# VH-VL binders against q9yfq1: the designs that were tried, part 9

Target 1, 117 residues: q9yfq1
Amino acid sequence: MLPVNPRDLEKMMRRLGIKVEQLSADEARIVLGSGETMVFRSPTVIVMRAKGQPPMVYLVGDYTVEKPREETAAEITEEDVALVAEQAGVSMEEARKALEESGGDIAEAILRLKGEE
Key: E = the ipSAE of ESMFold2; O = the ipSAE of OpenDDE; V2 = 0.75 times the mean of E and O plus 0.25 times the DockQ between their complexes.

## First folded at step 15 (VH-VL; framework fv_teclistamab)

Design q2 (at its last look DockQ between E and O 0.37; V2 from the best seeds 0.00; counts 0 for: pae E 3.3 > 2)
Fold by ESMFold2, look of step 15:
Structure q2 (fold): chain C 117 residues (1-117), chain A 123 residues (1-123), chain B 108 residues (1-108)
Amino acid sequence: as target 1 above (117 residues)
Amino acid sequence: QLQLQESGPGLVKPSETLSLTCTVSGGSISSSSYYWGWIRQPPGKGLEWIGSIYYSGSTYYNPSLKSRVTISVDTSKNQFSLKLSSVTAADTAVYYCAKHEYRYGWYRAFDIWGQGTLVTVSS
Amino acid sequence: SYVLTQPPSVSVAPGQTARITCGGNDIGDEYVHWYQQPPGQAPVVVVYDDSDRPSGIPERFSGSNSGNTATLTISRVEAGDEAVYYCQVWDDYSRHYVFGGGTKLTVL
């Protein structure tokens, strides 16, 4: 088992010829392949180095998992499309496209259609 | 070609502050790969690292000198500087500025040196 | 603090091999750099990372490092090799660049 105390870890690693350095960190983030992010707040961050090996980073601390931001386009209703079409003076197809580009935000879609933004 | 040149007074009185500047030419001091160091050599003696600085201002000092040393950088002038306070005759030395790197997790050799400047501490 | 020990002098006849040692506790765990300082001149790195040579340094300069000893080897020594040689490491414990005391190479 790895020691919990950074001072004891440093002493143990020195006996094995492994260099240990603690970094100052307020936060550490690991973005996973799933799109989720592990967020460590105030972790202990330890860098370990030995000749001929890449550096290794050891994180000790609590973390939470943040989910990726979800797309909102699935909430576009036919009522929303009709409202945008009426207010912007455009076809239903044009209104739907603007709503899709605006993430379902009716006011933004109307502004986009009027301003070509 | 990157070049380093020391400048400053060659004579400093005891108890005063030794102040030197290193001018970097042929390249930028603001390199993300480079560290800028001061090394000294008393006449007839060996080399002693004083400290180094990264262009953002992070400093590393020889523990034996840390209480008396300040290293600073002025990126607008492409220069870095050494101040050594409370000098005595023991601080008489040739002072070199030099470049080194931090790469792949390791601190690298001093690969470019200035020509050195003698500073004598005497009344 | 961490100390590097070098012999104060080494004498060698021209054409022979000079070996300059640098002693330190577990120095084999460090990357060792070697500097040549000709009289009245600034140091120049001749070997870095134990055994690598900068561009322009001839192959007769070589280095090794294991256990408690690093060695700079200069084969076929020439009169122009006469200089003081320094070893140097970074000590992670003290966060300090440490130089050896220097070895004066005399070509007889």
Scores: ipSAE 0.161, ipTM 0.641, lowest interface PAE 3.3, mean pLDDT 87
Fold by OpenDDE, look of step 15:
Structure q2 (fold): chain C 117 residues (1-117), chain A 123 residues (1-123), chain B 108 residues (1-108)
Amino acid sequence: as target 1 above (117 residues)
Amino acid sequence: QLQLQESGPGLVKPSETLSLTCTVSGGSISSSSYYWGWIRQPPGKGLEWIGSIYYSGSTYYNPSLKSRVTISVDTSKNQFSLKLSSVTAADTAVYYCAKHEYRYGWYRAFDIWGQGTLVTVSS
Amino acid sequence: SYVLTQPPSVSVAPGQTARITCGGNDIGDEYVHWYQQPPGQAPVVVVYDDSDRPSGIPERFSGSNSGNTATLTISRVEAGDEAVYYCQVWDDYSRHYVFGGGTKLTVL
């Protein structure tokens, strides 16, 4: 379907009013709704743009699918909650919720809370 | 409503560095769609784009000025700045700060401008 | 070094239609923006993305873009329309905002 020569592809698409840009990437990641991640190593990236339309991005290359990392739930202590509350400047309830969502990771909880500012 | 205002010295000596600041009000500089640019206009001449910056610090410069231009952003102050080094009389111009967007793969028009500030290079 | 070419001046009588052209190689493939700059004032966008009009800009202002020429059309020209008009594009190749040389519109 696509010409083998990138120049020919560009020329063909230009006639259709589509701008084509080919880029090289070291890595591309797509986080799927399932929580899995498609990982492309050294893919070719083709960006197609047309007036009045959202851009289309094609990833060309082999990929692997990585499962979400299983995290062990850590016990959340009152001291942890107090620490997060103090560092993030939020209530104990907000801190607890953030810790629960972060699987007990104090640093992650603080980042989540600060990111909401 | 979003407003931009230029500030800085109106007189700079040759070989020195021109320094200007643009203050953004009525909205955050840290918008995912906004870029912040500088444009200049010598007396009686046309418009010339100097460069633009994203709130993350990513910059684009006019190739003819790239070696002398530095644009920076201070999100805490809701400001972005221009530095132009080694100035000559040719750098005398009205300097504008302006906002433009990037959407759907395109850099868009400058839709909001400051009033402009005249900078004269003279000994 | 993408270049936009505008006529240096256009003159029209009140009530007539002014057309300002902007020439560039394959400019029809690019979004063209138009700015109005009254004397001693900052530029204001009057047409963006070839033919879209910002809120507050009269319907008398319209734009078109195809082939190698973009055109700003000002119908029923008024004395207040006297200004310098600039076309502008983003050049993807040089990653550079490019302005035309500007066209001075004189209302006779």
Scores: ipSAE 0.501, ipTM 0.779, lowest interface PAE 1.1, mean pLDDT 93
ESMFold2 (binder alone), look of step 15: mean pLDDT 92; pTM 0.942

Design q4 (at its last look DockQ between E and O 0.37; V2 from the best seeds 0.00; counts 0 for: pae E 3.4 > 2)
Fold by OpenDDE, look of step 15:
Structure q4 (fold): chain C 117 residues (1-117), chain A 123 residues (1-123), chain B 108 residues (1-108)
Amino acid sequence: as target 1 above (117 residues)
Amino acid sequence: QLQLQESGPGLVKPSETLSLTCTVSGGSISSSSYYWGWIRQPPGKGLEWIGSIYYSGSTYYNPSLKSRVTISVDTSKNQFSLKLSSVTAADTAVYYCARHEYRYGWYKAFDIWGQGTLVTVSS
Amino acid sequence: SYVLTQPPSVSVAPGQTARITCGGNDIGDEYVHWYQQPPGQAPVVVVYDDSDRPSGIPERFSGSNSGNTATLTISRVEAGDEAVYYCQVWDDYLRHYVFGGGTKLTVL
């Protein structure tokens, strides 16, 4: 699909009103709707731009697909709930709910509660 | 409506650093669609782009001035600034701050300008 | 360095059409923007992206861009159109904005 000579490709696309830029990248990541991430190592990046149109970006190279990190739900203790309640100035029930929503992360739970203030 | 206003000293001595600030009002400088630039015009001469900055701090400079130019942004104050070091008489000009859009991979026209401020380099 | 070439001056009689050219290598591949600068005032964009016109700019102002030449056309020229006009592009190679030298439009 692509000419062997990048200069020839550029000239060809220019005749079509498309500007082509070839870039080198150390890494490219695409987070998919599924939660998986495509990871390209040292890909060639080709950017195609045309007036009045959104640009098109091609990644050329090998890629791997990484699964989303499985977070283990930490056990929520009564001490954790009490700590969050005290730090955020909320009821034990509110603190527990925030901890549950934060997967047992105390810091995140506190930030969530304070952010609602 | 969004407005830009330049401020700073109108007189600078040779070899010193020219320093200007542009204050943005009527809108946020933290827009993902716009860059904030400086353009100058010596008396009786044409326009010269100095550089532009994105709200994240990313900058582009005129290659002819790059070694002497520093542009910075302060999102908390809704301002961006210009520093030009080692000035000479050749740096005497009206200095404008202006906004330009970036869209679909294209750097667009300067659509909003300040009124400009004259900076004279003289001993 | 990318260079934009404009005629230093253009003169027209009132009611006539003024055409200001901006020359550049393959300029047709770039977006060209045009600015009007009245004496003692800041520039104002009158045509952007080759041929688009900002709100508030009269329909008398139009632009075209192809090959190696962009053109600003001002029809039914008025005395108030006297100004210096600049063309401008973004140079992707050097990553900087380039202005033309400016054209002084005189209404006779």
Scores: ipSAE 0.615, ipTM 0.815, lowest interface PAE 0.8, mean pLDDT 93
Fold by ESMFold2, look of step 15:
Structure q4 (fold): chain C 117 residues (1-117), chain A 123 residues (1-123), chain B 108 residues (1-108)
Amino acid sequence: as target 1 above (117 residues)
Amino acid sequence: QLQLQESGPGLVKPSETLSLTCTVSGGSISSSSYYWGWIRQPPGKGLEWIGSIYYSGSTYYNPSLKSRVTISVDTSKNQFSLKLSSVTAADTAVYYCARHEYRYGWYKAFDIWGQGTLVTVSS
Amino acid sequence: SYVLTQPPSVSVAPGQTARITCGGNDIGDEYVHWYQQPPGQAPVVVVYDDSDRPSGIPERFSGSNSGNTATLTISRVEAGDEAVYYCQVWDDYLRHYVFGGGTKLTVL
């Protein structure tokens, strides 16, 4: 049957050959395939084990989601392209390609264009 | 191959402190998978677990002995130690150090044992 | 606290099968380990996790565990098997390493 408190649950599970252990945890982290991380602060962690079975970990509590480390290229504007083209003395198309290769960094794009011979 | 060796005085006077060291060789005591334990055996008697230590310093003790037992670890020397205070003749035993696995809540056998050292409590 | 009960002795003729029992309430829910201790030597694990053998232990050593009894079985017993055998569990509830009292195997 279903007990109302953790001590009764543990006793009932032991009679079924199931080991129940509550762990003291300050934090738990689950790194998802997306790169995001679920972060639990002071969760309830319950480990259930039985011979011949994979262990099961129950993680209960509120969590926040941390975004992965973000490497975002700077937004390339037509103003940026025009600036690079003018300062490097190249076509708009050449300037745009240099900016794309430089991750939107105007100074680096100009240096790449000028450093080409 | 990992090896364990006990060392320390073979004779201790009553009421004094028994002190032993176990040296780990052929492997590191700083392992997340293992606890390092002390087990004793009085002459002609069975095995009694004394306690175990994790390399970070976390300890577990036999409740019947814990008031008198301190187990410590020195990772820089690859050693762990036993101190048993206020000894009597009943503490005369062969003392073994041994390793046992702990992994994700699973406690395993003592898979590697030292040779043992006899400690006699006598005045 | 949890108590493991072993017979104090077992006698067997060479070439026959020895069975050493280890009794405990619901011991089948625990992993049982078995140690061989020849006279004057440190114990050596011969069976762990009920029925697994470490590398170098011959297949004639085997184990089983169900209900209230774990059993170490030594087939084709040799004189060199004469030793004291201990069973052992970790009691997850009481968080203790528990040894049986030992069984002296005598090879007649």
Scores: ipSAE 0.192, ipTM 0.658, lowest interface PAE 3.4, mean pLDDT 87
ESMFold2 (binder alone), look of step 15: mean pLDDT 92; pTM 0.941

Design q5 (at its last look DockQ between E and O 0.35; V2 from the best seeds 0.00; counts 0 for: pae E 3.3 > 2)
Fold by OpenDDE, look of step 15:
Structure q5 (fold): chain C 117 residues (1-117), chain A 123 residues (1-123), chain B 108 residues (1-108)
Amino acid sequence: as target 1 above (117 residues)
Amino acid sequence: QLQLQESGPGLVKPSETLSLTCTVSGGSISSSSYYWGWIRQPPGKGLEWIGSIYYSGSTYYNPSLKSRVTISVDTSKNQFSLKLSSVTAADTAVYYCAKHEWRYGWYKAFDIWGQGTLVTVSS
Amino acid sequence: SYVLTQPPSVSVAPGQTARITCGGNDIGDEYVHWYQQPPGQAPVVVVYDDSDRPSGIPERFSGSNSGNTATLTISRVEAGDEAVYYCQVWDDYSRHYVFGGGTKLTVL
């Protein structure tokens, strides 16, 4: 489906109004809904962009599937909830939920909440 | 509504560092969609992008100014700042802070601007 | 470096249509934004993403972009439209916001 020559691919896609960018990555991870993680080692990343459309990202390379790591649930304190709420600018209820989903990891909880903005 | 306001000295001596602060009001600087930029305009001339910063601290600079420019963000104060070192008369300009976004792989227009502040480089 | 080229000035009579061009290599592949800057004021977006118009900007302002030329069209020009207009793009290659040189619109 894809031309062997990256330059030819770029030219072809440009005629279709699609911008193509090829990147090299050390690692790529995709967390699946099942909780498993696809791990790509040294993949080629192809980003395709078109006006008015979400970008499409292709990962080219071999990958492994890792099972979710069993972590011990940390105790969530009211102080932790308050801290997350303040830092993320959300309600105490939202902060608590984020902390529960993050296994008590404050930093991860904040990142989750901010990522939803 | 979101508003931006520049502040800092209007006069800087040659070889010194120009320092400006932009205060954001009416919204959080820590929005995942927002970038914060600086643009300048010498008297009677066109617009020149200086650089932009994301709330995480990630920066983009104009290549012609990169060696002299530092942009920083203070999320606790809802502010971001510009430092331009080793200034000369060529750095005399109205300096604007502005907001832009990133969406679907594209950096967007500067849709909100400060009123601008004149900085004169003179001995 | 990527360069945007604008005519330095355009003159139009009231009620007529003004067209301001912005030239750039393959500019049609990029989003073009247009700013209006009245004397002594900060720039304001009048057209963004080639042809979209912000709330509060009159329908008289429109934009198009194809090939190597983007165009800002101002229909039924009024005295209040006299300003300098700038086109702008983000250049992915140099990671650089690029402005045109600006076009001074004079209403005769």
Scores: ipSAE 0.450, ipTM 0.764, lowest interface PAE 1.3, mean pLDDT 92
Fold by ESMFold2, look of step 15:
Structure q5 (fold): chain C 117 residues (1-117), chain A 123 residues (1-123), chain B 108 residues (1-108)
Amino acid sequence: as target 1 above (117 residues)
Amino acid sequence: QLQLQESGPGLVKPSETLSLTCTVSGGSISSSSYYWGWIRQPPGKGLEWIGSIYYSGSTYYNPSLKSRVTISVDTSKNQFSLKLSSVTAADTAVYYCAKHEWRYGWYKAFDIWGQGTLVTVSS
Amino acid sequence: SYVLTQPPSVSVAPGQTARITCGGNDIGDEYVHWYQQPPGQAPVVVVYDDSDRPSGIPERFSGSNSGNTATLTISRVEAGDEAVYYCQVWDDYSRHYVFGGGTKLTVL
């Protein structure tokens, strides 16, 4: 394959009615359906536009994948654990586990424990 | 329903700064799709775009005027303004404010215009 | 700089069709907008995006754009159509709104 210089590419695209613009970009991010994000740092970004058609974006460069930010559990206090244990009629250990699984949400922890079995 | 109205002095002395304000009514200047422009027309001549502003403060200027033009926006007053410095008789014109849009990567027509205001540069 | 060329004037008899041209290199690749400016009044857009009409503009105003020429067509011309008509594009290279020089339509 022969190398194609940018000037020749622009002239070829113009003859097809395609406007080509390189954007100044520090970062580009693609959020995937999985919740992961592809992160490009200082990519080459080229936008191609033609009348009557959706724009196309040509994105070139290395990327890393960021996992979704893990949901932060609310800080679980001993008072919270005791409340859940009392309201759900379970041991302190069972209440603590339910709170951890509920991200510290007392109402959700109680609902889980009362709906168990 | 959206309406634009120019205001400001009709007479400006040479070398001074021309200053105009456009008041937006019947809608908000803080629109994600709207751009707010200034266009002028010397007596008996054609239309010349001066520049446009987005409500965030981003500006776009006619290269031939860029060194003398400042466009600003005041979202709290629903207004945008034009300052043209170091004016001469050549800056005598009717000045219009107008709205245009950005849609799907394309700049669109000026679809709402003010009435225009004549500014004369004379001693 | 991108230049739009319009005839300075066009004369037409009432009830006939006026055609106002706007010339530019590869103007068919651009969206063309047309403005009507009656004497002493602000411009009003009559056709945008080559061929679309704003609400309230009669269907006798139409537009086309192909190759190097865009055309505003006004059928069944009335005396009230007498105005100056401007074409306009956005030029991505100069980052500038470009107006044609205007065409004065005279209704004989």
Scores: ipSAE 0.197, ipTM 0.660, lowest interface PAE 3.3, mean pLDDT 87
ESMFold2 (binder alone), look of step 15: mean pLDDT 92; pTM 0.936

Design q6 (at its last look DockQ between E and O 0.27; V2 from the best seeds 0.00; counts 0 for: pae E 4.2 > 2)
Fold by ESMFold2, look of step 15:
Structure q6 (fold): chain C 117 residues (1-117), chain A 123 residues (1-123), chain B 108 residues (1-108)
Amino acid sequence: as target 1 above (117 residues)
Amino acid sequence: QLQLQESGPGLVKPSETLSLTCTVSGGSISSSSYYWGWIRQPPGKGLEWIGSIYYSGSTYYNPSLKSRVTISVDTSKNQFSLKLSSVTAADTAVYYCAKHEYRYGWYKAFDIWGQGTLVTVSS
Amino acid sequence: SYVLTQPPSVSVAPGQTARITCGGNDIGDEYVHWYQQPPGQAPVVVVYDDSDRPSGIPERFSGSNSGNTATLTISRVEAGDEAVYYCQVWDDWSRHYVFGGGTKLTVL
């Protein structure tokens, strides 16, 4: 069982010969292989190290996950508009608008029109 | 080769501010690997670390001096500086600038030093 | 407040081995650096990370560090080795580079 605060952890680890450094950070970001980013605001950063070992970094704090945002000016073809119009049962003008609001995402545009018309 | 050179007044009056500059040559102060430090040595006495700075402006200081010390960096001039306020005779020393690194979680030795400059605090 | 303790002086005959100690609680858990300072000159690193030598430092300079004692060893001491020697660590607790008080090596 680890202590809940970083200072107590530091003291415990130093008694075991493990160096613990506490850092204050404005932000920490972890870019995942998926393209998502974990964003920590004002986290406590704990670095643990011992001679001859790779360091460990331990982040303490709340985070949010940022997903990659689709381009707002995605290319929208007339074929896409026609497909949305057909599937949602709306005019070409309504379909184009929904597709623009959905960043060119056909499935999202259709769902939006069917649910929010 | 990387070289460091201290400059500034050799005489400072009590209660005033000691101000020194270290000029970095043979390399860039903006190196991501390097920290820039100030160390002093009173005549006939040992070495005392004053503080260090990273080229982004991040600083850390000797706790015993922290209230009186400001270290700054000017990347456009390839220089970093020391200001020590409210000086007394106890601040008379040879002042060195030096380079060190932080690597793999460890703070490394001061491996490049300037020649040092004597600053005397005298009324 | 971490303190490094060095003997104030060490005397050794030419050609013999000088051993300069640096005492600290659990100093073996730290990387210890050693500086040579000849009279009137800036310090020069002679050993870093306990036992490594910078380029240009002869192999007769060596270091060790375990338990509560780090040691700088200078074999086949020459007159040119007369200097003050400082040990140094980084103390995580106080966030401070700490130097020992220095050891004056006299060759006689």
Scores: ipSAE 0.123, ipTM 0.646, lowest interface PAE 4.2, mean pLDDT 87
Fold by OpenDDE, look of step 15:
Structure q6 (fold): chain C 117 residues (1-117), chain A 123 residues (1-123), chain B 108 residues (1-108)
Amino acid sequence: as target 1 above (117 residues)
Amino acid sequence: QLQLQESGPGLVKPSETLSLTCTVSGGSISSSSYYWGWIRQPPGKGLEWIGSIYYSGSTYYNPSLKSRVTISVDTSKNQFSLKLSSVTAADTAVYYCAKHEYRYGWYKAFDIWGQGTLVTVSS
Amino acid sequence: SYVLTQPPSVSVAPGQTARITCGGNDIGDEYVHWYQQPPGQAPVVVVYDDSDRPSGIPERFSGSNSGNTATLTISRVEAGDEAVYYCQVWDDWSRHYVFGGGTKLTVL
């Protein structure tokens, strides 16, 4: 389906109003809804963009599927909740929920909350 | 509503470092969609993009200015700053801070601007 | 480096239509944004993403973009439209915001 020559692909897609960018990555990870993670080692990444459309990203390469890591749930303290709430600028309830979802990891909880902004 | 305001000295000596701060009000600088940029305009001339920063600290610079430019962000103060080193008379300009977005793979227009501040380089 | 070319000036009579062009290689593949800058003021977006208009900007302002030319059209020009207009794109290759040289619109 795809031309072997990246330049030819770019030219072809440009005629369709699609911008194509080919990138090299050391690693790509996709966390699936099942909790498993697809891990690509040294994949080629192809980004396709068109006006008025969401971008499409293709990962080209072999991949493995990793099972969710079983982590021991850390005890969540009120101090932890307060810290997350302050750093993320959210309510105590929201902070607590984020911490619970993050298994007590403060840094991850903050990132989750900030990512929703 | 989101507003931007530039602040800093209006006079800088040659070879010194120009330093400006942009204060964001009416919204958080830590929005996942927002980038924060600096644009300058020499008297009677056109607009020149200097650089932009994401709240995480990721930066993009104008290649012609990259070696002299540093843009930083302070999320705790809801501010971002510009430093331009080794200034000359050619760096005399009105300096604007502005907001733009990145959506669906595209860097967007500067939709919110500060009023601008004149910085004169003179001995 | 990527270059955007604008005419230095355009003159129109009140009530007429002004057209300001922005030339660039394959500019039709890029989103073009247009700014209005009245004397002594900061720029303001009047058209973004080729043809979209921000709230508060009159319908008299419109934009188009195809091939190697983007165009800002101002219909029923008023005295208050006198300003310098800039086109702008993001160049993916150089990772650079590029402005045109600006066009001074004079209302006769």
Scores: ipSAE 0.537, ipTM 0.774, lowest interface PAE 1.0, mean pLDDT 93
ESMFold2 (binder alone), look of step 15: mean pLDDT 92; pTM 0.936

